# VH-VL binders against q0atu2, part 42

Target 1, 119 residues: q0atu2
Amino acid sequence: MLDKKARIRTSREYRNVFEKGKRLSGRFLIIYYVENALDNNRFGFITNKKIGMAVIRNRIKRQLRAIVREYQGQVKNKHDIVLVARAGIGKSSFEGMEKDYIAIMKKAGLFARNANKID

## First folded at step 1 (VH-VL)

Design l20 (framework fv_daclizumab)
Fold by ESMFold2-Fast, scan of step 1:
Structure l20 (fold): chain C 119 residues (1-119), chain A 121 residues (1-121), chain B 106 residues (1-106)
Amino acid sequence: as target 1 above (119 residues)
Amino acid sequence: QVQLVQSGAEVKKPGSSVKVSCKASGYTFTSYYMHWVRQAPGQGLEWIGYINPSGGSTEYNQKFKDKATITADESTNTAYMELSSLRSEDTAVYYCARDVWYEDYSAMDYWGQGTLVTVSS
Amino acid sequence: DIQMTQSPSTLSASVGDRVTITCSASQSISYMHWYQQKPGKAPKLLIYDASSLESGVPARFSGSGSGTEFTLTISSLQPDDFATYYCQQYDSYPLTFGQGTKVEVK
């Protein structure tokens, strides 16, 4: 479970990120991101209902939150970041999703240090 | 400005069918899923299913799978719920409700006024 | 199916009272909401994702909880708050509601 203070929660907050933020596309993920006025990062997660049934969407959401949580300390502070799952994500492995996340965050310049997993 | 306006009350005989409409306005109809929920007199809320108006894909509560049919007409911004083989237990107020998601979950943020369907002989 | 059980089913209260309603899920859930329904009216979204206040809802309403136990609190009951309150899970299909808690005048 990702801390509630680290989550984007309202449609207003999501719209702010979409309207004012930058966008980068990965293989399985799209991120929208904008600097915030808080002392912490916040993450939002969107799984298009076209991905599948609630069971599949909930699995993907849990996996994405786990990935974000694992690398939370490496993300540059004071950003609102929304992850949007692309239709093909259902065919991806957990490792594939993780590698895509790392690649797109590095490309966005949002990682403050080496994002490689420790043992 | 968001409004969901439902069709009027209906009285039906056992064994017949009823089709309730829900006309949406004040937002882009195809951008939000539409739920149907019923409430029997003096009882709680029971979820029937939803439709994605963009493409018409549906999800049903297993209890209603053989009984309810949910459709949508993009040209008129109207969602429909048809209930077949009516029995007295189907007497209820039927609501349509818009599906809004805030992060990775959904909620029902706007509701129609409800349509009372009475099944009697 | 996930069963949502509310307590109490009915409570009597006076204007100015602090009112607490509990909702228990039959298994751990991540997503739940609270709705308010006044007589003859459709339900209205009050609190989403356990603790987030819907736009336009007065600050006297608050929600808390996680896992299987959730609480709706009205800090100082107003005349407009006499209504039936429903919890709902949005964790898995079918979506399910609690049986409702009717808040009525003492």
Scores: ipSAE 0.006, ipTM 0.565, lowest interface PAE 9.9, mean pLDDT 85

Design l21 (framework fv_daclizumab)
Fold by ESMFold2-Fast, scan of step 1:
Structure l21 (fold): chain C 119 residues (1-119), chain A 121 residues (1-121), chain B 106 residues (1-106)
Amino acid sequence: as target 1 above (119 residues)
Amino acid sequence: QVQLVQSGAEVKKPGSSVKVSCKASGYTFTSYYMHWVRQAPGQGLEWIGYINPSGGSTEYNQKFKDKATITADESTNTAYMELSSLRSEDTAVYYCARLDYEYWDTGFDYWGQGTLVTVSS
Amino acid sequence: DIQMTQSPSTLSASVGDRVTITCSASQSISYMHWYQQKPGKAPKLLIYDASSLESGVPARFSGSGSGTEFTLTISSLQPDDFATYYCQQYDSYPLTFGQGTKVEVK
């Protein structure tokens, strides 16, 4: 569960990230990210019909929120970041999703220096 | 079954206002955004804006910001679009269409049948 | 605003023909959809997210493409397929549609 101020909550805010942001693909995740003019990070989550039925998509979304919450303190400040689940994510373990998230965030240069050395 | 049923055709004078309704049934009204799109006779599709029926937040195409007002009534599962200061170029079929806000890639899967608004003297 | 440009604006085809419609975005986009519209009717979703077939849509319809160039293909045109087709970007506001491609009888 993320604090409400750390969540992207409007379609307009999601679109701003997609339009102005950078895109980076991982194995199970795609991230779109852009610097914001706020003092905090905000996260959004997208799960599409390619993943499966609503119960599977809702489970994936909850798991992604939990992963993001655990690592939120390690993300470089002032970014809006949207996570989009790829079709194959439904077959991934929680650990697999977590590993992919960490790898993508490191590739994007979004993890703070000390966090980038996590093993 | 999911249905979006719109109000009937309107003939209006220039300078007047019109309010079109879109009655939703067969799904949880507050779980989907309701968008409005217009189509002038023989022309393509033009996006007007949307409302989130849960809480009433709206977004408009800047072209329509001073012309269109979108509202929703949860008690009747009905979305509304009001156009003010009508001009002849507002003559068009107006559609409501639902969108799953959380699943951006799903598109407009259900549309209303359309409401023809004719603006003439 | 993102401009969506379709080509051709009109094409004449016969039943059994392979039909291809293209859609070009003025900038790179990640989300786009295709709709079919018959005279006097509301648009109907055919393809979402560039390549995913909407439930209930015949398998002869397919979509492909990424970035700025997208295509809708009908592998073997049926009588029910004579209609106008629209692409739509779902990347940024305002949402924008292509100008439409009318598929008519040859």
Scores: ipSAE 0.006, ipTM 0.568, lowest interface PAE 12.0, mean pLDDT 85

Design l22 (framework fv_daclizumab)
Fold by ESMFold2-Fast, scan of step 1:
Structure l22 (fold): chain C 119 residues (1-119), chain A 121 residues (1-121), chain B 106 residues (1-106)
Amino acid sequence: as target 1 above (119 residues)
Amino acid sequence: QVQLVQSGAEVKKPGSSVKVSCKASGYTFTSYYMHWVRQAPGQGLEWIGYINPSGGSTEYNQKFKDKATITADESTNTAYMELSSLRSEDTAVYYCAREGDYFYEWSFDYWGQGTLVTVSS
Amino acid sequence: DIQMTQSPSTLSASVGDRVTITCSASQSISYMHWYQQKPGKAPKLLIYDASSLESGVPARFSGSGSGTEFTLTISSLQPDDFATYYCQQYDSYPLTFGQGTKVEVK
């Protein structure tokens, strides 16, 4: 469950991310992302009919929201990010989606560097 | 910028086959479904099928399942549609069209310029 | 198959006129779009999801409707708007289009 302030809600807000944002594709996910003028990140989630039946699409949306929530603290602040599920996601495990999300966010430069010393 | 560029017009005899290409540029080819739509002279639009270039899965209008074969080549960012056993009724402009993201509710946001296939003796 | 029926098939109009085109689906649908096609050109996306205006499309175009009845309205027809308009459903396979409505000069 994400806080209402952390969710992209309107068609206009989604459109802004698609039109102005950068795009990066993973195995099961595509992200569109743009810096915002707010003090927080906002996320949007898109699952289309080609993924499968409504019950499958709704399950995937819930799982993606859970993944985003778990890693919310690692995302660089002030971004609007839309996650679009690819057709193959319906056959992925939760762990598979999670790994894909982490990989995409790292490639996009959206995950903050670890501040801890390494030896 | 997104562009879909199709191969040139073809004149074919009945019973032959033709392969039309659609070269994509300006976006990640594997991230969008590619559809094929035809339009006979003076007629409306008719959906043929699609391909997901990521993995190559296809869906066809039942009417075209024995007529059309849709393929994609990731290395060249090109989608293809082959029509077999051509008849005069297959004379039409054939379009490739990209399916937009869910925000666009799977609408066809970019179209190729069309390829005229004429089947005559 | 879901049948999409447009009305009228042809309409004659003058610049400045209000133009309304209807599209009727043979069963209730949730996803439908409108395309504009000019002679010798590929169709162009005009309205998606029944009422959402595509980027770059003038505000004189609007769409409305739900279920089985949808309308496309041009509030004040301009010379660039003489074209054929198609509705399309994306609710089930096979995807289907209306037969088209030709908007021509009166």
Scores: ipSAE 0.000, ipTM 0.548, lowest interface PAE 10.7, mean pLDDT 85

Design l23 (framework fv_daclizumab)
Fold by ESMFold2-Fast, scan of step 1:
Structure l23 (fold): chain C 119 residues (1-119), chain A 121 residues (1-121), chain B 106 residues (1-106)
Amino acid sequence: as target 1 above (119 residues)
Amino acid sequence: QVQLVQSGAEVKKPGSSVKVSCKASGYTFTSYYMHWVRQAPGQGLEWIGYINPSGGSTEYNQKFKDKATITADESTNTAYMELSSLRSEDTAVYYCARPEYWDYDSYFDYWGQGTLVTVSS
Amino acid sequence: DIQMTQSPSTLSASVGDRVTITCSASQSISYMHWYQQKPGKAPKLLIYDASSLESGVPARFSGSGSGTEFTLTISSLQPDDFATYYCQQYDSYPLTFGQGTKVEVK
């Protein structure tokens, strides 16, 4: 799905985003985001036990990665962004998660006007 | 300095129970999950479960859900693991371990020294 | 459950040797780590997220790999490196470890 360089991979990097980043809440998602010193965006995904069992959390995580990849071309460069799934996301449709993602990214000012989405 | 200090070795009879403690210091106890891992003599590592000390929510390896009970006392910064209905195959060193981050994509940056539980007739 | 399989289970080596240990996951994973364990002691983190060296760990240790195949390399084995090494996935619950690779004196 996402290239390795587009992923936040270490727990230390996740903590940096949580400690220094800005927070915005949507219906099903919370994002934490901070500008990075790299030449690309990196994304992280957190699904807590309160969402459901491991099989549900893994499904949600895969669906969120697919959504992020689809819209990666519209995201302003040089950001580390962590998506945290809220309780109740397990009952959402794929379309519901996608709409929430778009809304929260626009509210954060992270979506560039007239940008293309990635297939 | 982060430190996890476990209780001392135990020798138990089959059918009894044992409660192992893990006292945390040097960090905010409620900000990190606490996991438990065991290692039978000469064998590899086996994950038992975790607790979130903030609120007490737990998750167990299905193999241990009817055997292990993990609890935490945030007033003393101590996590506990109780094993019931002990059998000889429960003989192992039991470790508490702290992930660097609170969700499942973390690594264990600190471990307790281990507690040997011996189950013998 | 994700199965982690290490190869070899036992390895005999001399000081100064290059040592390579492999870990295979039964499905593609994003997060895996390597630990070192000496007799009578708790495991110690060496490499996290496949290739990141933990602070304080000597540069002779390195990790590589992605997906289902991962490798731990010790470029020039030192006396302090005779130990058992474990890989671990932290991708999904239950967390699972490889069976271990014991690095012994030749």
Scores: ipSAE 0.006, ipTM 0.557, lowest interface PAE 10.3, mean pLDDT 85

Design l24 (framework fv_daclizumab)
Fold by ESMFold2-Fast, scan of step 1:
Structure l24 (fold): chain C 119 residues (1-119), chain A 124 residues (1-124), chain B 106 residues (1-106)
Amino acid sequence: as target 1 above (119 residues)
Amino acid sequence: QVQLVQSGAEVKKPGSSVKVSCKASGYTFTSYYMHWVRQAPGQGLEWIGYINPSGGSTEYNQKFKDKATITADESTNTAYMELSSLRSEDTAVYYCARETYEYDWGSGEYFDYWGQGTLVTVSS
Amino acid sequence: DIQMTQSPSTLSASVGDRVTITCSASQSISYMHWYQQKPGKAPKLLIYDASSLESGVPARFSGSGSGTEFTLTISSLQPDDFATYYCQQYDSYPLTFGQGTKVEVK
């Protein structure tokens, strides 16, 4: 899990990312991202009821947080990033979500080209 | 000022059924899932199931699938749980509990408000 | 099903003591919460997502842990804290609770 300083928590903070940020869509994920005035990155996660039942949505949130945590050291500093799960994500594998995350982050210019898993 | 008010204690014979109510106030009833949890005397908490009051979709603990029926009435902001074929081991306090909603900014769902509980006693 | 096991089942403590309760999940989980229950009352949320303090809950309560091992700590026990504490997972159905830890007067 991400510590308190690395989390987008308030409605105002989420609205700021949506209103001022850039948007990129992957197969299973949409990201919204904007540079912040802090010295660290913050992440937010949104799943909606169209993905499936609470157990599926909770699995997706868990897996996405694990992926973000694993690669957080590869992310360009000073960004607020919101991950929005698309409806089809409920049928994806962990590896599929991870691949999609890496691809979209590289496309956004938020990852180094050869960014590797932090393990 | 969220409040969940449950119906009063019931004493039932084995083989009968009972219907417990949970009246919600202080929020938009259809925006939050409602769960039911029981607690046998001196024992821990056991999850029964939930209902989405918007549309009436339900999920049950498999242990209770043939025992419990959860419903909701939007006109009265009331959730119900009916237990059939009562046995002595169904003697418990039954709680309704409200789940935080989906857009709670990526946090896990949890029970933020609970009803006061309804004691159901099954005895001959 | 995910089994949640608490330790100890019962502990005796005095006002001012530091109290620690543990909760072990049978598999790795990301979503777990702590509830407090006083005799004759419904459970009350204390901590959600392992470490987030619910609004209105005193700062002496804290939670920590990840994966399969979680702890609830009361830094300086007060008279209002004599109660039973339950951990809960919300990772998969059926939702499951620990068996409870009763904190009673020494």
Scores: ipSAE 0.011, ipTM 0.583, lowest interface PAE 9.1, mean pLDDT 86

Design l25 (framework fv_daclizumab)
Fold by ESMFold2-Fast, scan of step 1:
Structure l25 (fold): chain C 119 residues (1-119), chain A 118 residues (1-118), chain B 106 residues (1-106)
Amino acid sequence: as target 1 above (119 residues)
Amino acid sequence: QVQLVQSGAEVKKPGSSVKVSCKASGYTFTSYYMHWVRQAPGQGLEWIGYINPSGGSTEYNQKFKDKATITADESTNTAYMELSSLRSEDTAVYYCAREWDYEGFDYWGQGTLVTVSS
Amino acid sequence: DIQMTQSPSTLSASVGDRVTITCSASQSISYMHWYQQKPGKAPKLLIYDASSLESGVPARFSGSGSGTEFTLTISSLQPDDFATYYCQQYDSYPLTFGQGTKVEVK
């Protein structure tokens, strides 16, 4: 599970990311992201009622946290990132959500480069 | 600061109903789920259900589906739980509790004692 | 329903003791939390996600475990720690709690 210190918790913090951040859309996800002044990344998750019933939204949110947690090491440090699930995400598989997440994070330039390279 | 303030103790006759309130302050009411949990005298904790104040969707423990009705009023930042057809075994302290993203119940109301007696 | 069973139901301890409480789930779970309750008061969240310390909770409290077996440890019991402790699963509905472990003075 994703550590509590790595989560965006307040409406004010969410609003800051929405108002000042950049936005990128994927197939099932939209990300909003902005550089922060902290030593770590923070993630927020929004699953609105258009996705479906509470049990579906809770499943999606749980799966998105698992994906974010798995790929934490790839994310450039010092960013606040909010993931907003699009209406169609309820029809996606876990693998589909994971693939979409990787694609949008790469497009945003948020995945870190390899530290060491041998020619 | 975050606070959940519940209505006062109630003494009810068997067969009657009671409505307990939970007034939230210090945060955006619609951003968090509100749960209800009861505790009979000297007993452990028992989950009743929750409401998402954004839109009003609810989930209930099947044991309480015909007993409890959970509602929320966004204009007053207040969650409610109504218990119907009260029996003596419904005597308990009833708590509201806020949930943040599967992180457990981080803030609780002070509890409302509901006593069902003749 | 997922059954949460705590062991022991009651333990007697002295200030300074290391106290360990166990919680067993009837099936593998991913989300579980620990709460502390003092007489006449509402429960208080201590540990979330099995091992994460809630803000404001003293470092002597720790949680560990995964799957079906979880433990709450108090490394050096303080007077303020005499209370009843509950585990809870947040994996599936209905949400369920353990029966509680009462930590009392020896």
Scores: ipSAE 0.007, ipTM 0.571, lowest interface PAE 12.2, mean pLDDT 86

Design l26 (framework fv_daclizumab)
Fold by ESMFold2-Fast, scan of step 1:
Structure l26 (fold): chain C 119 residues (1-119), chain A 121 residues (1-121), chain B 106 residues (1-106)
Amino acid sequence: as target 1 above (119 residues)
Amino acid sequence: QVQLVQSGAEVKKPGSSVKVSCKASGYTFTSYYMHWVRQAPGQGLEWIGYINPSGGSTEYNQKFKDKATITADESTNTAYMELSSLRSEDTAVYYCARSLKYDWYSGMDVWGQGTLVTVSS
Amino acid sequence: DIQMTQSPSTLSASVGDRVTITCSASQSISYMHWYQQKPGKAPKLLIYDASSLESGVPARFSGSGSGTEFTLTISSLQPDDFATYYCQQYDSYPLTFGQGTKVEVK
């Protein structure tokens, strides 16, 4: 599970990301992201009822949190990032969600560069 | 054919350590978590933890955080579990088992044959 | 931690009997599985996601339930079914198993 410090929890914090942030769409995910004034990253998760019943939405939330936690070390510090699940995500494989997350984070320039892999 | 093959039985003295291996074949090693589960003689199943072989991140049952260390080697498709400071209460059969990553709908569908670790003086 | 409690702990049955095993979770869960274990062998996945039959498992096995109460049913017990059965939750860490139900010959 993500540390509480790494989670966006208040309406004001979500509003800030939506109003001032950039938006990038993937196949199953949309991210909204903005640089913060903190020394750490924070993540928010939104699963709309259009995705499906509570069972599906709760599964998607857990899977997204697990994916974010797994890759948190690769994310550039000082960003607030909100993941919004698209309607089709309920039919995605878990690997599909992971691939989509990695692709959009790379496209957003939010993954840190690895100098050792260049060699 | 998908299979998990574990190392052989161990007899250890109290206070020593043991490292059990679990070699995977027939599937993509990094697509599955590798779990470790123990079973004391005549008792039920107890979950120790798992590793994501891609990147090596782990989850532990807090009861085993100071006892077990789980690792994986992608180059050999082998997971390991090391138990430290062995006591007689650690005498058990230790199993490795896989489950599909990020898929709580799927159970542990493939298990190793088990490794008996006996701790005796 | 989520506690999984099985009932009964042991049951005696004859070939052809309908066998029912119950598993109770200490809180509502969405993900649980059933395993079969024979003496000297590793557990085998029988039912995943409460009610889905694992490939290669005979159709006499079925699972049902939701929330806190789950049931494993064997509609017509066969000699191969004398074993210990475990439920397991995959809802939160640590993962937990029921204490097991031993199905033995009457």
Scores: ipSAE 0.000, ipTM 0.552, lowest interface PAE 14.8, mean pLDDT 86

Design l27 (framework fv_daclizumab)
Fold by ESMFold2-Fast, scan of step 1:
Structure l27 (fold): chain C 119 residues (1-119), chain A 121 residues (1-121), chain B 106 residues (1-106)
Amino acid sequence: as target 1 above (119 residues)
Amino acid sequence: QVQLVQSGAEVKKPGSSVKVSCKASGYTFTSYYMHWVRQAPGQGLEWIGYINPSGGSTEYNQKFKDKATITADESTNTAYMELSSLRSEDTAVYYCVRDLWDYSIYEFDYWGQGTLVTVSS
Amino acid sequence: DIQMTQSPSTLSASVGDRVTITCSASQSISYMHWYQQKPGKAPKLLIYDASSLESGVPARFSGSGSGTEFTLTISSLQPDDFATYYCQQYDSYPLTFGQGTKVEVK
């Protein structure tokens, strides 16, 4: 589970990310992201009713938090990031969700690089 | 940039009505609730009610239920508050205020400049 | 209705002073906000959810408290801070405000 400090919790904070942030769409996920003035990253998760029943939405939310937690060390510091699950995510495997997350974060330039890495 | 621009000051006779406008810009009008709050000269703040511009649902402080009518016009991004049967006690500055109530949290982040309504004979 | 009572109603202070304003609710509440109002101007949101600083508000402002007792602190008062401060509860209808605390020049 993500630390309380690493979660976006208030409606105000979610709205700030939606209004001022950049948007990038993947196969099963959409991310909204903006740099923050804090010393840490914060993540928010949205699973709407179009995905399916509450048990399915809760499963997906838990799986997304697990994925984010696993890769949090690779995310560039000082960002607020909201993950919005697309309707089709309910048909995805855990591995499929993980692959989509990694691809989106790399495309957004949000994964940190070593100082010695050349590209 | 978010702006809430209210109509100008009004001087009214007891028993009359007044309608104050609040024009919103710089955001999606239907995504935020609009509240009305008043402040009598030298006194504190008193909540009147709100409207959800998406669909027009309203809530009122019971004290104002038969006195204030709050409406919204999506085509002009304008909220209105009409106050009827004016008495001298209604003399106050009236403010419109934006709020993201959809998430069950009242956060009055942007206020209009205020409209002074003076009720005198 | 939930009654919000501020203390003090007025305080005199000098630039550089630490200022503390308290707000007491007539019953336990989960959420409250603080606003600043300067003469002739509309109120401005200062702190939301008891302790979260609104964007653009200087770090010298802070909020704390829970249940029925809440405080707003200005760590080192600046000339721009002479104003009236209001607390507000949003736990239940009708929404209610404190009577205000006027911070004036000593």
Scores: ipSAE 0.000, ipTM 0.513, lowest interface PAE 12.4, mean pLDDT 84

Design l3 (framework fv_daclizumab)
Fold by ESMFold2-Fast, scan of step 1:
Structure l3 (fold): chain C 119 residues (1-119), chain A 121 residues (1-121), chain B 106 residues (1-106)
Amino acid sequence: as target 1 above (119 residues)
Amino acid sequence: QVQLVQSGAEVKKPGSSVKVSCKASGYTFTSYYMHWVRQAPGQGLEWIGYINPSGGSTEYNQKFKDKATITADESTNTAYMELSSLRSEDTAVYYCARSEYDWFEYGMDVWGQGTLVTVSS
Amino acid sequence: DIQMTQSPSTLSASVGDRVTITCSASQSISYMHWYQQKPGKAPKLLIYDASSLESGVPARFSGSGSGTEFTLTISSLQPDDFATYYCQQYDSYPLTFGQGTKVEVK
């Protein structure tokens, strides 16, 4: 599971990423990302009501966190990254979300070369 | 000083309803789910449901879907749980507890002191 | 529903003892937490995410496990630790707790 230190926890920290960060849209995900002054990466997750009811949104959050954790070692260090789920994500498979995540992270230049996924 | 303060003990007749309050302070009310959990005398913990105060969406244990109604008032930072059609088996201490809405990896880290609801004829 | 089963239901121990409590989930889960409850008090979060120590909780408490089998350990029991302990899954709705393990004085 994601370490507490790897999580964006406060509204202020989310706002910083939205205001100063870059934005890239995928099929099911939008990412906002900015370099931080820490020695590690931090992730945030947003699933709004347009996706569906709480049970669907919570399933999506759980699956996205699992994907992020799995590929954590491939992400260039010192970034705050917020994943925003798009309305259509509820109809995607786990594999579909994972594929979209990898594609947008690579397009953003956030995946390091020679990186391995974390068990 | 993050705090959840619940309303006082209630004694109710079978068939009546009761509404318990949980007032939050010391944190951003809309950034946490508010759960309700009960504990019958000498028994374990049983989850009733939660509300997301940001927008008012709720999730219920199906066992309580026709019994419990959870609401929240952002203007007073207060969550409520109403139980209807009370039976003696509903005699329990009822707790409110918060958890971070974006993080299942975190538990219910702050709990109210509990409200004893006694149902007797 | 995911059933959480604790073992033992009651444990008698002395100050200084190493205490181990187990929790078994009826299916594989990713998120579970441990709580301590003292008589007349609300539960208190001890361990979150199976193995992470909650802020302010003494280092003698630790958690381990994954999938379906989880363990809470108290390395050297103190008088303040006589309480009932509950595991809880946060993986699927409805959220469910174990039946509890009461740690009482020998």
Scores: ipSAE 0.014, ipTM 0.589, lowest interface PAE 8.0, mean pLDDT 87

